# Miniprotein binders against q9h3h3, part 156

Target 1, 235 residues: q9h3h3
Amino acid sequence: EDGFTAEHLAAEAMAADMDPWLVFDARTTPATELDAWLAKYPPSQVTRYGDPGSPNSEPVGWIAVYGQGYSPNSGDVQGLQAAWEALQTSGRPITPGTLRQLAITHHVLSGKWLMHLAPGFKLDHAWAGIARAVVEGQLQVAKVSPRAKEGGRQVICVYTDDFTDRLGVLEADSAIRAAGIKCLLTYKPDVYTYLGIYRANRWHLCPTLYESRFQLGGSARGSRVLDRANNVELT
Below, E stands for the ipSAE of ESMFold2; O stands for the ipSAE of OpenDDE; V2 stands for 0.75 times the mean of E and O plus 0.25 times the DockQ between their complexes.

## First folded at step 13 (miniprotein)

Design pC6 (at its last look DockQ between E and O 0.04; V2 from the best seeds 0.00; counts 0 for: pae E 15.9 > 1.5, placed apart)
Fold by OpenDDE base, look of step 13:
Structure pC6 (fold): chain B 235 residues (1-235), chain A 86 residues (1-86)
Amino acid sequence: as target 1 above (235 residues)
Amino acid sequence: STEELIERVEELVEEILELLFEARKLAREGAPLEEIEELIERAEELLEEAEELAKRAGVPPKRIEYMREWVEEMLRRVREAIERAK
């Protein structure tokens, strides 16, 4: 995938973040209502711009589920970006370690497991599994992109609070796998998104820190997780 | 309405992306600087419009700032492509 395609997708995601979200908030809504909400707003049928015959009449940026423990904390994104500009101006080498340190300093530590699925039953079923895991407290927060006019793959994002907490990242992978999801997962820190570090960036930084592949049999985890930075299997 | 403003912001962001994509393509192909600069200038104008609409729509300031920074990074990449073609 051309680095520009990744940038385009990131910009589309940014635009989508500004549109209204369809949210199930487990903090305010009984868990018993989740199934009815999922049936009302299947992500394969919810359209980005509220197309005729869709469950939504208005544009939808994302469909999201908030768990009981969800607390939005974005950290100091402005300070992060200022520090990033200063770093670029300094001509100092930029490494994954540099980005990690910037993220820690500015408390921008969120990250997400990403999965890309074609519209249809498999997507809706995967989303239902994730949504249930969020409401049951196995995951904290997740979102899924609505169906685009051109079709294409929809993305499910499952967030973790701290990309530097390897155990928390691995626990989220395990919960996703327990929800019945077998596709490829990639983990990306939000700091990479905030700094415009996509595939084929000028610094040759890989925005994906972890990759999870489903494994049939043996381990209770049901996946192999690769540390992309060190090229080491963690699981 | 707030929703109409957000929709317009999204349209502008898409247009900015298309302009910057074209500008970067032209830069790589060694197109005349003037042609690329016209696209850059248009993208900057659209960014300013998008920011004002986003503010009016009640979009959080941090999100608007993120949008600007992303566009500025893309513009920087276009400029870098121009310099490499020289």
Scores: ipSAE 0.000, ipTM 0.212, lowest interface PAE 12.7, mean pLDDT 83
Fold by ESMFold2, look of step 13:
Structure pC6 (fold): chain B 235 residues (1-235), chain A 86 residues (1-86)
Amino acid sequence: as target 1 above (235 residues)
Amino acid sequence: STEELIERVEELVEEILELLFEARKLAREGAPLEEIEELIERAEELLEEAEELAKRAGVPPKRIEYMREWVEEMLRRVREAIERAK
């Protein structure tokens, strides 16, 4: 809406990556402790910089839940970035296919489903459902932004291991819907984020691979998914 | 066009953040202060350019203020890292 709203949000997200995170790690914490943790740290109440009266006294960049089977592997990000620089000077066309191949070559394959929600019960309820799905093993890892200084929409990111594995991405969408999420979801491979490729990029690349819309009882997965790269409906 | 100006502002903001991220990393690693200050000075120059382009694009002053506040927060963290590395 505003002239640089996307840029401001991107800058805010980058700064948040550098601050401490609040993490529930199912690999080291019993699942029975999750509900108490969720009640203590609702994303609508956890503040970015630790306002008086909030659950946190220190800055919080992200609130995250790691599933029992979560095995972090960002891949060869440094090699990816170097190859990207070389590609830009090579004279070869830059297309979605070249980015896919770079990601495969350097094993930077993770991606995420994104949802944006206003602070309040809806956000906290959605986050709780996602967090439970992660701890129960239906999803691998998720994070949610804390409450910003002036409010505004917050984002939940639900990660998948491999954006080239379309079935795995669609299974994550189904798990998100099973957790009761009805809002619009968009899917973005992490390779675009690591290379600084956003919506208004000079190559006219679309960082959003999929869009998912909830369907009222019409689909076995409960959603309608559009492949943005090929403009093809998958469901 | 206005959209081209906004795109340029977006690019400048991203470049500013990359500079400040690198400056903070160098500060934590104990790099020479001159190298860190060069990155900071370049980021501040780009911020001034971004603010002028945003104004020319018709971005509301309150949104420009938010952009500046975020960059100033990043600068504060870089300077904090410099102090802690001493």
Scores: ipSAE 0.000, ipTM 0.176, lowest interface PAE 15.9, mean pLDDT 80
ESMFold2 (binder alone), look of step 13: mean pLDDT 85; pTM 0.832

Design pC7 (at its last look DockQ between E and O 0.01; V2 from the best seeds 0.00; counts 0 for: pae O 12.4 > 1.5, placed apart)
Fold by ESMFold2, look of step 13:
Structure pC7 (fold): chain B 235 residues (1-235), chain A 86 residues (1-86)
Amino acid sequence: as target 1 above (235 residues)
Amino acid sequence: STEELIERVEELVEEILELLFEARKLAREGAPLEEIEELIERAEELLEEAEELAKRAGVPPKQIEFIREWVERLLRRVREAIERAK
């Protein structure tokens, strides 16, 4: 939220990325095994550092499900970071457009819908719905944080492969809502994460591109999606 | 200048994005194929122009390849939307 807070959150995310993950990979694991796996590793019970009584005895950074169509994509993150440094010294204005160009020219196009839920039945149920949507092919890949020792909300991240593809991002929102999720969703492109651009940044960029709010009745998508940069509704 | 050339490439990339977004919307709505194909053809023309201009601006070849891959991916999604509407 501020410079120090954003750096702390980035370090925690990096540490989680480096610890072991619990993964259900639909490309190599039969879909019929999903329900047993979900029952074994509910995110409200899997602990970040292997607390006594949890299903895991070792640290877990993330719990993830990879869909059958998931293709790992490393992107040119190092080239992206170098071009970012050059851009900052070029005198060109730094805008959401220049960030989009960097993402395109370095193939760092992934982004994610984020939702925050307290530990318990609602979190575990939401995760199960998302995991099934991934295995069924409506979503490509998702992850959920394990339970922290001091408690607090946990995050589910649902990835899309190209944040510039606005319709694809909206389709992912619709699939999330079809899984029964009613909480606020926010969308952040990974390019902002790799460049260390958080809410409190010197360029006044908004790393949250979209907000999705559940909407009772009406459209099949069940949500209202707002473009945060332009304060314009997309739906 | 090189900076002006790069800005022009970026403008073309933004135009391509809008054209392919519109093409995909029209495909979902069941618009005539000819209308969709005009947008696709224009996007392909802009891609060729963007690649040539990027080369003149000294953009590394790998970045030019990424622009092409990005356009080709968006084009596939337009064509998939055309097929679904059938």
Scores: ipSAE 0.688, ipTM 0.909, lowest interface PAE 1.2, mean pLDDT 88
Fold by ESMFold2-Fast, scan of step 15:
Structure pC7 (fold): chain B 235 residues (1-235), chain A 86 residues (1-86)
Amino acid sequence: as target 1 above (235 residues)
Amino acid sequence: STEELIERVEELVEEILELLFEARKLAREGAPLEEIEELIERAEELLEEAEELAKRAGVPPKQIEFIREWVERLLRRVREAIERAK
């Protein structure tokens, strides 16, 4: 059944990536237009497949904000997938280190902090905070899923360019917290997503590298970050 | 063997990552420049070794180039941290 669920999740992810995106691109659009754009496209109201009663009549896969310095580089995904097929037949142990080396040698280095929130004011408020941090240069790029017809939680993804750069990943967590986000965050490298590796997989790999939990520190705000693979606190 | 060369390259890449993480951490904390430079120099030596072993193992030039670009980007971040700590 795990295979059944993984196949369904992979198909949904592929469809969302292929459908049109609503994008605020700070490389070409003045920051002063962000508030109007956020008001026009609140993620709790944007529907996945379109609805005359929503902001969109046509399908929307993702709602995204690109920072001023955003330069997309997905690396050699085709080469990564070919190497992964070869490894599955090689008899070599498949470990987190194996995936990291494949990611480096194919330049598939991006990763993301994930937060899951129910449709509503809190989701829209969290997304607005993240979007402002992206446009102001504290984060590189982010996207949020539209509202599914069945309901359920929506996801905000905040990307970093290199999951092997642990300090850069922690810096992004700090920026998310500074934006007012208090919910649980988990960090996943995109290499796992491109290879279709989810939590319940045959290699017993944990695709989540880090967890971040909100905490108060006197008058300051911060987080506790756990390295999931080694079960070690980093902050 | 080719597999032994690849395994050594993977070990060197992991060692480079650890050295550059420590170098950037020290740079952010304002540690002495000479200590940070020693870690950078060691990482550069390991990169040269990794490139040579990868070439001998028949790793495609594009993949070797990606290893070099990855290390160079992490080195740039260490140098930026040094500059900001001044």
Scores: ipSAE 0.675, ipTM 0.890, lowest interface PAE 1.3, mean pLDDT 87
Fold by OpenDDE base, look of step 13:
Structure pC7 (fold): chain B 235 residues (1-235), chain A 86 residues (1-86)
Amino acid sequence: as target 1 above (235 residues)
Amino acid sequence: STEELIERVEELVEEILELLFEARKLAREGAPLEEIEELIERAEELLEEAEELAKRAGVPPKQIEFIREWVERLLRRVREAIERAK
């Protein structure tokens, strides 16, 4: 994917973040209502712009589930961006370590496991599994993109609070696998998104820190997790 | 309505991205500078409109700033493409 195309898609995703969200908040809504909510708003049928016959009449940016322990913390994104521009101007080498330090300094530590699925039963079933895991406290927060007009793949994002906490990232992978998800997962820190670091960026930085592949049998985790930066299997 | 304003902001962001994509393409193809600058100027105008609508819609300032920063980075890349074609 051309780095410009990746930036375009990211800007579209940011625009979607501005639209109204369909949210199930486990902090305020009983868990017993989750199944009815999932049935009302299956992601494969919820449309981005509220198409006729969709469950939503109005535009929807994301469908989200908040767990009981969810606390939004975005850190100092403005300070991060200013520091990033200053770093670029300095001509100093930029490495994954540099980005990690910027993220830590500005407390922009969130990251997400990503999965891409075609619209349909498999997507809705995957989302239901993730949503249940969030409500049950195995995961903190997740969101799924609504159906686009073009019928492209929808993305499920499962967040973790700290991309530098390897154990927390691995625990989230395990919870996703326990929810019945078998597709490829990629883990991306939000700092890479905020700084516009996508595939084929000028610094040759890989925006994916981890890759998880489902494994049949053997380990209790049901996956193999690769550290992409070091090319080392962590499981 | 707030929802209508947000929808309009999204439409503007999409249009900006299309313009900048085209501008970058033209720059790589060695198109006349004037043609590229027209697209850039239009994208900048649309950005200002999008920001004002987003503010009116109650979009958090940080999200508005993200959009601006993205557009500015894309603009910078278009400028870099122009300079390389020279």
Scores: ipSAE 0.000, ipTM 0.203, lowest interface PAE 12.4, mean pLDDT 83
ESMFold2 (binder alone), look of step 13: mean pLDDT 85; pTM 0.826

Design pC8 (at its last look DockQ between E and O 0.01; V2 from the best seeds 0.00; counts 0 for: pae E 18.9 > 1.5, placed apart)
Fold by ESMFold2, look of step 13:
Structure pC8 (fold): chain B 235 residues (1-235), chain A 86 residues (1-86)
Amino acid sequence: as target 1 above (235 residues)
Amino acid sequence: STEELIERVEELVEEILELLFEARKLAREGAPLEEIEELIERAEELLEEAEELAKRAGVPPKQIEFIRHWVEELLRRVREAIERAK
């Protein structure tokens, strides 16, 4: 009855992380095979649980593309989580600066641009453009959620190495726009994801660090990027 | 209306991208050059239409130049793929 509780959403996210992923790994797969793979597994048709008539017969948690230069390093996530638990029990104030320092200390610096699109041509086209940008080296790693039974919006996540590197984050935004993507983008550091901090949290932390809106004029990047913490336009 | 013209420009740009992605795919697969050139010619026709519609919609000239620049960059990547397949 209450399908939107934070506990339910966290459980579904964990299940997706642990279910099989459909991965195109440019480190082990020739780039010439990408287009056939994209045509076989469009995200608007790959179903979360392997519905009849879908291209997948098994559950799929995520569809992902790893770039040729991808070097996995999530950092000290276990130490981060332990330090976070200790901080919560310490009585010390919890601020965005506290989260930034934890992330730096434990080397959990990755983050991601997020976009939400309804199933259909625009989702599949956007994903194909992102996947090609990853294989070509303009982006490092991306994933997209499969289609849910209720047919709601799906999410594309485009990862960056270091959320403290504003230039690198802005370069990724530019590469996403060059792939023809015009929807709202929001940027969330992975530290918030690993600690389970969502928009409605008791510390009033804002997990969205940047917001990008497409703009047809004014900048070479093709977007307006707002720093949500400082309320400053970066572009 | 201006909104309708801008929406049409966006649709044309999406079509151009799809044509050029397909052209690059065919080039990497070693398809006949004539087949690849047909996709390129179609994309170039759509670019000219998109530029005309953008001008009618009042899109700033710098933005129109940006659209052309990115299409030309994609064309360069297609032609590089043709050369590599040789």
Scores: ipSAE 0.000, ipTM 0.108, lowest interface PAE 18.9, mean pLDDT 80
Fold by OpenDDE base, look of step 13:
Structure pC8 (fold): chain B 235 residues (1-235), chain A 86 residues (1-86)
Amino acid sequence: as target 1 above (235 residues)
Amino acid sequence: STEELIERVEELVEEILELLFEARKLAREGAPLEEIEELIERAEELLEEAEELAKRAGVPPKQIEFIRHWVEELLRRVREAIERAK
């Protein structure tokens, strides 16, 4: 994938973040209503711009589920960006360690497991599994992109509070696998997105920290997780 | 409406992406600087418009700043491509 394609997709995702979201909030809505909500707004049928015959008549940026313990904390993104600009002008080497330290300093620690699925039953079933795991408190928050006009793959994002907490990242992978998800997962810190670090960036930084592959008959986790930075299997 | 403003912001962001893609392509191909600069200038104008509309739509400042930072990073890459073609 051309680095520009990754940048384009990131910009589309940013634009989508500004549009209205379809949200199930478990903090305010009984868990017993989740199945009806999922049936009303299957991600494969919800359209980005509210196409005729879709469940939504208006544009939708994301479909999201908030768990009981969800608390939005974005940290100091402005301070992060300013520090990043200053770092670029300094001519100092930029490494994954540098980005990690910037993230810690500015408390921009969120990250997400990503899965890409074609529109259809498999996507809707995967989303239903994730949404249930969020409502049951196994995951904190997740979102899925609506169906695009071109019929491209939709993305499910499952968030963790701290990309530097390896155990928390691995626990989220386990919960996703327990929800019946078998596809490839990639983990990306949000700091990389905020700083415009996509595939084929000028610093040769890999924006994916972890990769999870499903494993049949394996440990209770049901996956193999690779640390991409160190090229080491963690499971 | 707020929804209409957001839609317009999204359209502008897409247009900026297209312009910067073209600018980067032209820079790599060694096109005349003036042609690339026209695209850059247009992208900057659209960014300013997008930011104003986003503010009017009540988009959180952090999200607006993110868009700006992203566009500026792409512009920097275009400029770097120009310098490498020289």
Scores: ipSAE 0.000, ipTM 0.201, lowest interface PAE 12.4, mean pLDDT 83
ESMFold2 (binder alone), look of step 13: mean pLDDT 82; pTM 0.766

Design pC9 (at its last look DockQ between E and O 0.01; V2 from the best seeds 0.00; counts 0 for: pae E 18.5 > 1.5, placed apart)
Fold by OpenDDE base, look of step 13:
Structure pC9 (fold): chain B 235 residues (1-235), chain A 86 residues (1-86)
Amino acid sequence: as target 1 above (235 residues)
Amino acid sequence: STEELIERVEELVEEILELLFEARKLAREGAPLEEIEELIERAEELLEEAEELAKRAGVPPRQIEFIREWVEELLRRVREAIERAK
């Protein structure tokens, strides 16, 4: 994928963040209502702009599920961005280590497992599994993109609080796999998104820190997780 | 409505991205500087409009800033492409 295409998709995702969300909040809504909510708003049928005949009449940026332990903490994104601009101006080398330190300094530590699925039953089933895992407290928060007019792949994002906590990242992978998800997963820190670091960026930084592939049999985790930065298998 | 404003912001962001994509393409192809600069100028105008609409829609400042920073980074890449084509 061309780095510019990845940037375009990220900007579209940012625009979607500004639109209203369809949210199931487990902090305020009984878990027993989840199945009815999932049936009402299947991601494959919820449309980005509220097309005629869709479950939504109004535009929807994301469909999200918040777990009971969910607490939004974005850190100091403005300070991060200012520091990033200063770093670029300095002409100092920029490495994954540099970005990690910026993220830590500004407390911008969130990251997400990403999966891309075609619209349809498999997507809706995957989302239902993830949503249940969130409501049951195995995951903290997840969101899925609505159906685009072009019928392209939809993305499910499963968040973790700290991309530097390798164990937490791996636990989330395990929970996703336990929910029945078998597709390829990629893990991206939000700091990379906030700083505009996508595929084929000028610094040659890989925005994906981890890759998870489903494995039949063997480990209780049901996946192989690759550390992309070090090219080392963690499982 | 707030929803209509947000929709318009999204449309503008998409248009900006298309313009900058085209600008970058033209720069790589060695197109005349004037043609590329017209696209850049239009993208900057649309960014200002998008920011104003986003403010009116009650979009959080951080999200607005993020859009600007993204566009600025893309603009920088277009300019870098121009310089490489000289």
Scores: ipSAE 0.000, ipTM 0.209, lowest interface PAE 12.3, mean pLDDT 83
Fold by ESMFold2-Fast, scan of step 15:
Formats: sequence, C-alpha cells, structure tokens
Structure pC9 (fold): chain B 235 residues (1-235), chain A 86 residues (1-86)
Amino acid sequence: as target 1 above (235 residues)
Amino acid sequence: STEELIERVEELVEEILELLFEARKLAREGAPLEEIEELIERAEELLEEAEELAKRAGVPPRQIEFIREWVEELLRRVREAIERAK
C-alpha cells in the first residue's frame, strides 16, 4: 500500500500541473486589480475538479501569482532525469551532495517555502498576504492548491530562484513573516520534486533543507530558521 | 485572545459561505424570493459581525476589505442565478 500511496501522490501532482491554472500576472496586470481577483478566487472555495456552486465550473490545478520580475526557468529537467537514472545505475553513493551537484549541473535551481493550512479564512487570509507580497515585489512567485477534499489541508508554495543561495532563501522567509504568516514553514528544492524524492524515500534523503518557526517574543526577523542538513540554527 | 478572535472570524465566514451557497442553489431552483432574501440578509448580518471582530483582532483594513469583496462576489453570483431562472 505504501508504494501505491507515493505513486498516487505523484499522479495527483502531475495532474494538477497539467490542469488549467488561475493566474494573477503582475507583469501584465495592474496591482490595483489584485484585491478583486483575490475576492473572486479564494483558495478555500476554488474546487480542484470544478463545481457549479464554486468560483469555477471547470478543473483548476493551481492558483498562482506571478511577480513583476518573474522569469520562469525550470532548467534542464530532462537532462537531470537522465543523469539521475545514470547515477542510480552507476552504483555511486546517492547523497545530498551528489543531488545538489546534479541540480547545479542541469540548472534546476528553484525551490520553495511550503505551508499547509486547513480550508477556511486563515488559509485565504494567508494567501492574500502572500499574494500582496508577490505583487509588491517582496517575493517572486507563489501558488496555492485548490480545495480537493472536505477537511483536507491545502498548500501554499512560495518560490525562490536558487536553493543554493542561502541569503535569498532567508530573505523570502523574512518577507513571508512580514506578510503576517505565523505557521511552520519548510523549504524544499524543486530538484527533489522532479526526481520523485519525498519524505519517505529509499535513499533516506531529507528533501527539506530548512525549517522556519515563528519566534515568540517579537524578534526582528519574526522567525527562527534551522538548516536541517547541518543541524545549525541560522540568524 | 487574538487567536480566539481570528478563529471566531473563520467560523463566521464559513457560516456566511453556507448561507450564500444555499441562496444560490435556491435561486437556481426558482425558489420564492422571500426565502432567498432571508438567507442574504442573515449573511450580511454575519459579515458585519466578522468585520468588527477582524478589526478588533488587528487584521489590516485591506484584509478586512478582502472579506467584504469575497462576500460581494458571492452575492453577485446569487443575483445572476436569480436572473437566469426567470
């Protein structure tokens, strides 16, 4: 059953990426239109497969906001996947370092801060804050999942362009906290997603590089960030 | 506490959504306008309460306006359903 669960999750992710997206693109749309767009498409009410009673009658894979400077670059995903297959066949040790090098070689550098929230006002409020930060230029791009199941949690993904740029990753965390987000955040490089490496994998790799927790006591950053790989708290 | 106020706002917003979902469904089915209007009036009352609690919880004015715009968009859909049923 465990293998089928991982395959089911991968299939659902692929379907979401291929289905239509609802996008607010700040490169072509005035920032003044954002609040009306957010009111029209609150993620707690947008249904995954469409519902005449919801904002959408047709399937929606993701709800996304693109910043003014957003320039998508997924790198050479095909080359990455081919190199990954060769690495597995070679018998060479599979470590975080070898995956990092594979990602660098193929320019698959993007990563994301993830937060999981139950459908409802808190989710919609958090998404609105993130969307405004993107449109105002404090974050580059973000997306949120539509409502797929009653009571199932939805995910907000806030992307950075280079997971190896620690300062850039921390700057995104600060912007998320400045937007009023107080929940647990975890950071995952997209290379792990493209290779199908999840929390429970045969190589015992941790796909989460950083964790961010809201700091009680009102510190200047608003959060404590832990480097999971090196077990070091960042300032 | 601020957390308890935010949780109450969430409860009120969910109730508003249920009322407006029912209003739109009734409108599509050609139900009496009086029944639909009662649901709309109740939703508007709960919206006022949610906005006041959100303000007391320290939610920024722009975020409170988001709640109102959201409810107004749902009301627009109810009105469209009424018109289409005619």
Scores: ipSAE 0.000, ipTM 0.116, lowest interface PAE 19.0, mean pLDDT 79
Fold by ESMFold2, look of step 13:
Structure pC9 (fold): chain B 235 residues (1-235), chain A 86 residues (1-86)
Amino acid sequence: as target 1 above (235 residues)
Amino acid sequence: STEELIERVEELVEEILELLFEARKLAREGAPLEEIEELIERAEELLEEAEELAKRAGVPPRQIEFIREWVEELLRRVREAIERAK
């Protein structure tokens, strides 16, 4: 974890965002084509820069699946960033409450459940389950990072449209678990990402709003969700 | 136990995928068909076992069918690679 700075992480994310994405868009592509697409582009074999022998010959920033109901709207990100700069020079305290209010004011409400997996069949299997849930309408949009040349962990991001809608975030967690995902999930509102606020930040903010752990001993196959901001179990 | 069965299914799926990715690689490199078909046959045996264990473990039928469909699509890709190399 200690191999990156905030600036390095932002630069890598920006570069990935700017490179081509491999997208299965259910809004324009029949669901029956999903399995072929998944087999062609397993995330453990799609390389970030198009290595020899990989299914892609060109760089790939992200592999993504858009659901039928996906309607992208990032909100007023530029206004958010400007207000953030003004807030920092104002001398007012910076708290999770101020970040929440900025996000609401500028309508930057999306967030994502994250899971980190090593390259391999468990990653590819998890991604396939998530992608199917998106195409079937249980989730709206997801992406997964391609394989880095060094073979480090990869990330699956499952988006929700409003981090302030706690029940909606928990419904997404449930849909992820129904797809057979058992690993640790963490939830990060996009406002933290757009402002470059990572775990090691000068304001001591916690960018992880929720943590979800798979629960075998519960009423069904489900999860145990902890609110990290308030240290309160929700389930 | 159900937990042991699930772990075994996951292990089988991992082995199936490795076999089929290797088979596709060999097909594209022009390896002898016998070597490729041996990998395919092994993967098909493991798929049958994985589906049986998943049923015993109570895995939802939707997830079992997805695994089968995914493996069958990979098999189709391996056969396509064999045809292209001819």
Scores: ipSAE 0.000, ipTM 0.118, lowest interface PAE 18.5, mean pLDDT 80
ESMFold2 (binder alone), look of step 13: mean pLDDT 85; pTM 0.822

